# VH-VL binders against Small ribosomal subunit protein bS1c (rps1), part 43

Target 1, 263 residues: Small ribosomal subunit protein bS1c (rps1), of Porphyra purpurea (Red seaweed) (Ulva purpurea) (p51345)
Amino acid sequence: MTKNNESFTHRNFAAVLQKYKYDLNLGDIVAGTIFSFELNGVLVDIGTPVSAYLPIQEVSSNQELNNFNSLNINDTREFFLLDYNVESRQLILSIRRLEYIRAWKRIRQLLAEDSLLDVRIKGFNKGGMIVNLEGISGFVPNSHLNNFSKNTSSTNKFIKLKLLNVEEKSNNLILSHRRALIAQASSNLIVGNIIEGVINQITPYGLFIKAGNLKGLVHISEINVKQVERIPSQFKIGDTIKAVIIHVDKKQGRLSLSMKHLK
Below, E stands for the ipSAE of ESMFold2; O stands for the ipSAE of OpenDDE; V2 stands for 0.75 times the mean of E and O plus 0.25 times the DockQ between their complexes.

## First folded at step 24 (VH-VL; framework fv_masavibart)

Design k1 (from c6 with heavy chain T28K S56E; at its last look DockQ between E and O 0.70; V2 from the best seeds 0.00; counts 0 for: pae E 3.9 > 2)
Fold by ESMFold2, look of step 24:
Structure k1 (fold): chain C 263 residues (1-263), chain A 124 residues (1-124), chain B 110 residues (1-110)
Amino acid sequence: as target 1 above (263 residues)
Amino acid sequence: QVQLVESGGGVVQPGRSLRLSCAASGFKFSEYAMYWVRQAPGKGLEWVALIWYDGEYKYYADSVKGRFTISRDNSKNTLYLQMNSLRTEDTAVYYCAKDFYYDFWDNPGAFDIWGQGTLVTVSS
Amino acid sequence: QSALTQPASVSGSPGQSITISCTGTSSDVGDYNYVSWYQQHPGKAPKLMIYDVDDRPSGVSNRFSGSKSGNTASLTISGLQSEDEADYYCSSYTDRSYWVFGGGTKLTVL
């Protein structure tokens, strides 16, 4: 059978329901009551004479929940109208697809609101921290962990994060501790104010400064030394320095500092 | 998946100008630093320019400083190289490249994904 | 001079290991860990093989490995195959010249 047969099936489905005065379309969310267990799924009453069926693999995206213990006779709930099976003459329902749609609606809302989240740490790899939010895999890159130490004793503890980026097609989230820390401190981060911190990292393009749990960059252009003088010979990790806040990028969680005086 | 496509190369006379473009797809362009790297025919690779993800900092090789300008339009996912006062020694294949690390703030990374290159020939 | 120095060519037989060196100074190799390695076949764009001295991107064979000692970084290719015949470049971010490349090494598989 070709895709033409499937197209005809969908048109025939709509025509049958219209003939009996039902206005349902594939992709609709419908209310239904589970009334019978079958070998590989359950029958659901959605108020139509056409049989409606929820296959066991459509109960959840979590394979461990794809069993009859997750379902109860006479439970009423919403289902996603996934398809129509011509051979069985049944409407095919899904809870799994509905869960996916609702999880991503919540994630998009959290991103748009710039919400501060308490997220449980699941683990670490070389590139960063692994978390799970709303059943979706999430990752915090090393650059967005600031001074947070990666170790196994931190697993199952909570960390303050914000969503930085989402990729629905790959079902992945990028999160930031750095952005969360800047947001929590934002009332005290005023351009022109002096901040005192400890040199935590030396790079060819500047000094990274730890001020409490905040991390800031003194770019090499903002240091009172000539380019030909080497940074590692003038500064050591652990040195305390004072710097002026020159920029706060709340979206990316960046704190820009300067060691030059304004006169 | 991740793709970079250069365009705008061609044959020009010394002293003239040329503008290269690099169209990006398959990744969040606005979150990565971008590079131009060139290779003269039969020669090795030479870094030309770097721009941070937000355009705040731009860096140039000494050989092009004052003549070339790197820029980006994050709304169009496009990287640019404006090349002024071209010289015969600027003749090369020009590649754009994406940085390996997210955000290039505390990690400079590497030249992760490269385009196919566009040839610039400067001759009279 | 702060340019990275590579041998002009190296050769090896199939199945053997070879090592390509990349020598610089403290300002480009010694004090920092930003060395990366690139493979370029004729007429093709370069491909990232190693970053941060010794890390391998996903999809790159574990026959490729990197290391550093003092001011010299090294790319080692084990189990040499004919497809490994290419030009290899090292690169580093430096505190004097920003990004620099080595001159390149032509690998010939005998």
Scores: ipSAE 0.162, ipTM 0.604, lowest interface PAE 3.9, mean pLDDT 84
Fold by OpenDDE, look of step 24:
Structure k1 (fold): chain C 263 residues (1-263), chain A 124 residues (1-124), chain B 110 residues (1-110)
Amino acid sequence: as target 1 above (263 residues)
Amino acid sequence: QVQLVESGGGVVQPGRSLRLSCAASGFKFSEYAMYWVRQAPGKGLEWVALIWYDGEYKYYADSVKGRFTISRDNSKNTLYLQMNSLRTEDTAVYYCAKDFYYDFWDNPGAFDIWGQGTLVTVSS
Amino acid sequence: QSALTQPASVSGSPGQSITISCTGTSSDVGDYNYVSWYQQHPGKAPKLMIYDVDDRPSGVSNRFSGSKSGNTASLTISGLQSEDEADYYCSSYTDRSYWVFGGGTKLTVL
C-alpha cells in the first residue's frame, strides 16, 4: 500500500467532500453538536460521516479561556470550518475564528454609528490604556486619556469610550476617552461660552486647562503673551483660568479655548 | 504597512521654486501632525517644518521661514512643501515624517515614521 | 537654531555598552521631556529609537535606553552588535515651538 503522501491540496479536500456529497467549504459557518470531549479537543457532529474536531486552542482567542468550561455535551452551536486534517480525516473547527469575525463585524458597525461605548479596561502600559471591545484588544493612547489616572484599581472596570481608528487587517483598534468626554458634554460646550478651569499642563505651544473632566487647549496664539516672555513665566500649573470656547472638535475630542476673547 | 513616499525633488537653479509631495498610507493621516526634515549631503539632520493634523498651525525653522510653506490635504493623504526662493544651502535630501502621537494636541511626539526622502539640488 | 551638542564619534567592542550624550539648554532638553533619538545607517532614512527621553517604540531592542540629567540627555546601547554601527541623532522640542537636532554621533563597532 504505497502511502502516496500526496500533500493535502485544495483539490484533495474538494475530492473528499464530493465523496460525501457535502457542500462544505473551508471558511463556512456550520452548525454542530458537541458529543465528546477529548484530551486536546472536542468532537462535534456536523452531519458528516466523520466527526469534526474542535481543538482546545480554537475555543477562544484568549489563551486563558482555552478550556472546555464553556462547552457542554449536546450543545448545539455554530462553528467556523478552519481546516481539514488529512491524517485524521476530520474537519477542524474553530470558535475563536468565528468570534473574531463577528467581533469585527460588530466593531465596524459601531464605528459607523460613532456611538458611545462601554469598554472594559484590561490594563495599562506606558503608551496608554489597554481595553477590550467585543473580545478584541484595543488601545487608548495617552493623548486621548485626558487626565485619566492610570490606576491598577481601574482594571476590569468599564469606561466610556469612542472609536478613533479601526484597522481589521492589522487587528488595530484605537479608542478615545477624550472623544467620549466631549460627546457627553456636547450640550454644554457651546462656542462663545466661558469656561473656567485649572491649568494642568504648560507646553511651549499653549496651556492645557482642566475643566471638570474635560481638557481644553489655549494655544499660544490665543494668549496675550509678550513675544519676549515664555509662557511658563506668566502662568503656573494650578492657576485658575477663564477662557472662551472657540472651537469644539468632536472628531478628535478637542476643546479649543481663547483668553483673548474674554475682553 | 505604514509608509511615506516623497516626490518632487530635482535639480533647480537658485531663486527658483519647487514643490515636494509626501504620500501617506497605512495610517489615518488626518490624525497626525506631519514634518519635513532635511539632510544636506554628508551633514546632519535639520528640522524644517511642522503642521498640525488639521493644518491649523504651522511652524518653520528660521532658515526657511518666509520661503517655505508646509501644507496638507487630508482627503488625499498628502503632505506638501512649497519651496520658494531656493538657495544653494537648501540642497538636501528632504524627508517627510509622521508624528509619533495621535494628535499633536496633547504632547509633542517624535518622528516615528520616515519616508525614503527626495533629493533637492540647488545649483547654478 | 543652535544644534544640540553630541560627540562626533564613539566606539566600542561587541558586547560592550556605550553612551552617547546630547547636551542642550534649559529651553529644550533641560525643561522638557521631549527628547528623541534616531539611528541612521548609510543611505537610509533615520529610525526612531527613543522618544520622550526614555521610551522605546515597539520593535526597538531593549538594548537601547535613554536618560536625562540636567541639560544632557543620554542614549545607552548595551551589548553592542555590529548592526549598531550607524549615525545617531538626538532631537528635542524647544520653548520656541520648534524641533532641534544634535550634530550626530558616528558609532563604530570595533
Scores: ipSAE 0.655, ipTM 0.840, lowest interface PAE 0.9, mean pLDDT 90
ESMFold2 (binder alone), look of step 24: mean pLDDT 90; pTM 0.937

Design k2 (from c6 with heavy chain S56E N107R; at its last look DockQ between E and O 0.55; V2 from the best seeds 0.00; counts 0 for: pae E 5.3 > 2)
Fold by OpenDDE, look of step 24:
Structure k2 (fold): chain C 263 residues (1-263), chain A 124 residues (1-124), chain B 110 residues (1-110)
Amino acid sequence: as target 1 above (263 residues)
Amino acid sequence: QVQLVESGGGVVQPGRSLRLSCAASGFTFSEYAMYWVRQAPGKGLEWVALIWYDGEYKYYADSVKGRFTISRDNSKNTLYLQMNSLRTEDTAVYYCAKDFYYDFWDRPGAFDIWGQGTLVTVSS
Amino acid sequence: QSALTQPASVSGSPGQSITISCTGTSSDVGDYNYVSWYQQHPGKAPKLMIYDVDDRPSGVSNRFSGSKSGNTASLTISGLQSEDEADYYCSSYTDRSYWVFGGGTKLTVL
């Protein structure tokens, strides 16, 4: 195969394909049959005179999974047409890209459904929880973890989450444990009902109450606090209090509580 | 790609009113608390106002309380500051800022992203 | 709303470490961990450098670090570089549900 010094262009690709009367375009999803393993990739028959090539790096989005263990000779499956190698005159295939496309499609559907999701915990960082949904790395901010203890023992376990924000272009996936908890408890969260919980955080603007797995806020406006007295002077972490549910924000996973309505 | 763009600044006489706007892009505006911070010429930073993600709660510096009103339109990704009864001491560059944390509900954050500011000059 | 207390100016040579103090009260810096630090170059908007006393946003150099003892928060800049020359402001949330800034510190790199 004579090394044509010409830089690969879309025009060159089209010309090559025209020679074979194949109407294939980069970005297409094609069916192919694996027929040979090489050192760094897999040869795939996609119906063209020249076999296509699946690099080992394109087997999975997870680098640790970029191996041939999931592939077998004579397996027929779909591939993403990623590129054309001018030197080898082979079409370059990708499973990774195909999976990526499908994953985001699924995530968009899940977002639309606003369903409760079982998501795998991958780990933790200072900012929150790293998770995996449909092969895409997602993030749960600390603010949406409620009182979840970041334990390494939780790695590889599943947690119930809801989607919070999705941006495919930036590959950004934000999820919420708080929303999931509210959703799960929704039948029991009725405005006007009294709940009992423990103060687990005191802020200048209110008291956070832990009621089971739920986190509720008693805003300062909903507390009979003397203007001269700081909230910390009247309440302590660990105190048990009763409050009335005054609002349930399912979208944000927020429970608003009032101590005024108890009087 | 998070961006805040302030507008509405200008020269006004004492006692007059002015309305500032801040257009937000590159993030989910409705998920964050927003701030106004100002800086007089050659002076330091001064916090002006805070509004929660849903607009339910608003907080003001004592220096502007009763005169300024912070508001937001989440459908337009826009933050506002209505400034009434302006004084010469209100002369400053006014910055719009985004809170670091989602929704502010859980905890106070910090001023994560700032706009470039808009100059308000109050002079007779 | 009294401002947090910062030194008016600090200076250091390239490669050195400098520390900027921010002194408040028990109503702000003392009782809460809501301290943040901002860098501001002339004619530019402030930039968040440290939040929650000692956390760094993504993209901020690890040369910047924060700490707190009592009612005093500190910003330390190690390996001082010329680009670090700027004004630095501390801020804290208070028990009155508002934010307060320090007076600012001018850092000069010699």
Scores: ipSAE 0.711, ipTM 0.871, lowest interface PAE 0.8, mean pLDDT 90
Fold by ESMFold2, look of step 24:
Structure k2 (fold): chain C 263 residues (1-263), chain A 124 residues (1-124), chain B 110 residues (1-110)
Amino acid sequence: as target 1 above (263 residues)
Amino acid sequence: QVQLVESGGGVVQPGRSLRLSCAASGFTFSEYAMYWVRQAPGKGLEWVALIWYDGEYKYYADSVKGRFTISRDNSKNTLYLQMNSLRTEDTAVYYCAKDFYYDFWDRPGAFDIWGQGTLVTVSS
Amino acid sequence: QSALTQPASVSGSPGQSITISCTGTSSDVGDYNYVSWYQQHPGKAPKLMIYDVDDRPSGVSNRFSGSKSGNTASLTISGLQSEDEADYYCSSYTDRSYWVFGGGTKLTVL
């Protein structure tokens, strides 16, 4: 089951098809008609004398949906030409692989458009939220959820997100609710305007405040207390403060605030 | 592969200055906060300095405040530590490290990936 | 800043589980979940083993686990192997203080 066996399979496959004068290559998308169900797969007619087979594990990208219920005898549809099985002398087809190829094409388009997305929530872990975009799993880090309450009752509901980082080869999607919220509010987020919020987190870097579903940082250098290198103890979680918007980073979804510019 | 390579260590006399560099590769340097951490021979680890992803904010251990300056050049993927008024107590292996979180905004991090270290010896 | 107290050394036999403690105060360990753990072999740079008290970065064996009770964080190594012989450091970061490290613990595998 090494790559050397795959190389031999590719040469054997080409030789067989040359004998029958068909122009098929592994990796092609082919049309086929389902004509028979077997215990662990289905037989498909792709218009060649070589038998074609769709294994049950190649029906869907979701293993829970790997069954034959969505397939009917005489259905014609497209398949991905995945491999050739030398022992069974069959071409191996995949719907799952085709779905992945098309999903990644769509994801690349969405990234290029910088689209505001409605994305299905799959669940949560300690680090953030797991989502499903175009059948591909994605992740929203906790810091990018703002004030969204992590709750299992949210599973399968939709949330507004933007793509933050996309790496196809590692099958890695990172998304941001924080960036989506800033984008939606950006016409109202004007540098110089005063915003009021509640301190919800204190760090050595500064005060994080909650203003509705928005989250902003008053950096320690923007607190109106001279000669202080650490956050003064008079600031407490739950305190209401006013601050001036000094920067809106739409790319990272960051709202920077200052208490030094209040009049 | 994420890689950090320190350079600029050596032997200097007390009261002199030395500048360390840390060359970064394999990750988006400008998105991560960076650290200097040191270890005296046969001793434990000591945090020295922290710089934000964009260089806007810098923080120092009390033992080096006023003498050391952390800086970065995001166009060159390089972190620096300027060490002035060196003391024999500054003798250590100096490591640079990147923060664990790619979003160094509202979460304290951890020292994710470390360089190999560069030895600074302060002796007469 | 707060000092984090670790035992100077611990030992165990191959296949056993051992625990290394890291004791601080409520302001650096008890009230916060910022503890991280580092493994350092002689002559090598430290390696991050645990962050946020009990999370493992990718590539770290699940034989390593972290926990916290009161003002004490713990690193547990199960199925002890010769390769685990190293120095181990805890660190923390409070909302009002900057980074501190524990003094380190030498793990000896008998």
Scores: ipSAE 0.074, ipTM 0.550, lowest interface PAE 5.3, mean pLDDT 83
ESMFold2 (binder alone), look of step 24: mean pLDDT 91; pTM 0.940

Design k3 (from c6 with heavy chain S56D N107K; at its last look DockQ between E and O 0.44; V2 from the best seeds 0.00; counts 0 for: pae E 6.3 > 2)
Fold by OpenDDE, look of step 24:
Structure k3 (fold): chain C 263 residues (1-263), chain A 124 residues (1-124), chain B 110 residues (1-110)
Amino acid sequence: as target 1 above (263 residues)
Amino acid sequence: QVQLVESGGGVVQPGRSLRLSCAASGFTFSEYAMYWVRQAPGKGLEWVALIWYDGDYKYYADSVKGRFTISRDNSKNTLYLQMNSLRTEDTAVYYCAKDFYYDFWDKPGAFDIWGQGTLVTVSS
Amino acid sequence: QSALTQPASVSGSPGQSITISCTGTSSDVGDYNYVSWYQQHPGKAPKLMIYDVDDRPSGVSNRFSGSKSGNTASLTISGLQSEDEADYYCSSYTDRSYWVFGGGTKLTVL
């Protein structure tokens, strides 16, 4: 938004529009034709007497992409009506905002559908994986990456994920690899079936079993553990274990296993 | 904004019961393990109880085992602590806390967010 | 449930670096990396400062750092400031599936 020395009010904007008898409102999506490039923006004909202006910083949400390479003279496209510059008497347009709106709309739809998504890996941090979905930056927490090894070579590759949490107001997008893996294997994950895997983590509360690309938990309550013996004394990482699937939590991507039900 | 608000504290006689509540907001309550931690006046912190995100697993400190019950209603974003057979040594500020990780499943986290606490006084 | 062992008090001058120790056993601090540190100002709820031995939550100053050696975890506060004056508690998950706290350390900034 261009800061004008004079405080722009809705009243001022309305007055200007009234003068030209246009029924345009800030926040509207308008069609326009690019007709001139300037140093810091693009002039767009939106049917008003005064041309609209698309600042270069409003071309894309990605700062690296805030250039005019994707725009051509005589291109007709949709723009978001972002603001009004009183000094230049121009309406300020945005592609970035429009893309943002559309992206979140799509994300909401995807959330509702709970679909398996192909998502681009953008990188990693200490907390997890940074991804991009529909142009929005998302995050996969470590807890939802299962046994995924963070490797820089994975950057720009695609990974199958599912949405975990979406907060548009905070522009927060949380996804889960674990959920995706469970979803992909769902046909084979039947309660009562026996699964074989390798112990890859031992905790005070249970054994984590790696079965292929899946991670399952055998809670201590589902292990015949002698009261005097702690789990670490009876099991070792790398041990092969058979267990019965007792619960599949698709929402959280959790596989619960039991060693008691093998009998 | 993530927020936890405890309620239900007060003055009770030994042997009586009290139920504490913790209202959660600003995060997906059903995805996190929750805790109760207490602090006696002028004393240190003491872990009281843990409940998993789905309520399936509950853990208690030895000092309260058999007397206290932790529970949750995910539909109401509320954590509870039923305290029975209260003792004078149970006098403390009781805090509810959120686990740091989305899922206690992978590893124990930490007490990420705390409520303001509610005072429970057990006195004859 | 035995508490982890912390010094009762530590002190330092502004700008100095101080370290608070937290000693447990192989059943908690020694065998696991589930150590966390909390700051508590008078009349306030505790605040998480360090988790998983040496990780910082977002918003926590990089002046706070954690480490572990053997059965002893340590919280180091560098560039000590007046606002750092508080009680500090360590905590650890144990092999008995419960959490334990240290006795707390009062930090005074001189």
Scores: ipSAE 0.698, ipTM 0.865, lowest interface PAE 0.8, mean pLDDT 90
Fold by ESMFold2, look of step 24:
Structure k3 (fold): chain C 263 residues (1-263), chain A 124 residues (1-124), chain B 110 residues (1-110)
Amino acid sequence: as target 1 above (263 residues)
Amino acid sequence: QVQLVESGGGVVQPGRSLRLSCAASGFTFSEYAMYWVRQAPGKGLEWVALIWYDGDYKYYADSVKGRFTISRDNSKNTLYLQMNSLRTEDTAVYYCAKDFYYDFWDKPGAFDIWGQGTLVTVSS
Amino acid sequence: QSALTQPASVSGSPGQSITISCTGTSSDVGDYNYVSWYQQHPGKAPKLMIYDVDDRPSGVSNRFSGSKSGNTASLTISGLQSEDEADYYCSSYTDRSYWVFGGGTKLTVL
């Protein structure tokens, strides 16, 4: 016998399964049937002689659903093999852990598909918006919010977003409203077309204009020589201007505009 | 770790050409604007050129416009500076620098990470 | 080609606070201009100390602070230490010249 709890647990689990000719390992997903309710969990038949137990805290990622009301005797479903309890001689199952694994599988799929998403708003901080995607917390930087108005009444409402970056190890999702807006409008954003907008921001490198929910940049190099001199003296926030679409960057969510040679 | 390494400096005669390279690692190169900044011996810093993250916009200081060309290869994580018609006043240490990720679009940001520089000497 | 004026040198004793100024026109250091500050030790590349007038990158000591009033940006170093001895440059993005640097200020710790 070994004195290491981890070593003992893993060897004991393997020995039990080999004795009964079952090819199961911790971390596997198995099908099982609920057959009995206990005070703090349910008993599940997974097709082995070893008892399998789903604790109440493992029934859902949503704490409000950690109760028996969502479960019925004779329900057949999938479970995650979370652990083996040596004292009770039971396999410990989890639906919560399975939901988490499937959420991250779905998130990676959404990133690969470059999907347009409806994502629930959790709140705001100085740097941006906090959101919930597939039950996982995510962040939308201020620069990726375009003209979206931050206010507390938006909490629990939905916003159109695209994934920018995901990292499961750090539980980190970065998302973009700006990229989503460009994607929604992309069939109507044609290079060479004239767009009319209102100056929303003046910077030394150009003008940001608002055209509906879209935000575009007229870079300083796209303003003629006279207009480039002393930008703040020639333009005022709130002025309506016309510009030609010269580039649509769907990946970065950027709309580039020009005022040169506009007629 | 974020790293920028310049190469291609040396001693050349006036009127000749030289090409500088800047190898980038430790960050997603294609998401950032990149810069060349130079410093003549014993003198201050001078901005030379800027290239946007995708290479669509390139900008130059008046002192080098028409003679220098900035470029990038995002598949190789490499920034370049082609320097033609070199003059003695182009003698300097040339640094490449990376911008901030979010500040470029709605702010120009700053020169975040710098290489160690490569010396270009133009002497007759 | 500096459009920004900095003092050529400043000095201070350990533990003191010092301020380095960076002055330009309203087109160079005005309401909408972004100002950044760089520290350069001899033989080394510059290091970003302050961006967007008064923000510090991660890893920069809170002894460094920035401000702007009128057409003058300022870098303040509190609790001066011997390691602060270096050249300091301000920079601004302008519509006239794109990026411009100040002439630099040599800080000597006595």
Scores: ipSAE 0.027, ipTM 0.530, lowest interface PAE 6.3, mean pLDDT 82
ESMFold2 (binder alone), look of step 24: mean pLDDT 91; pTM 0.943

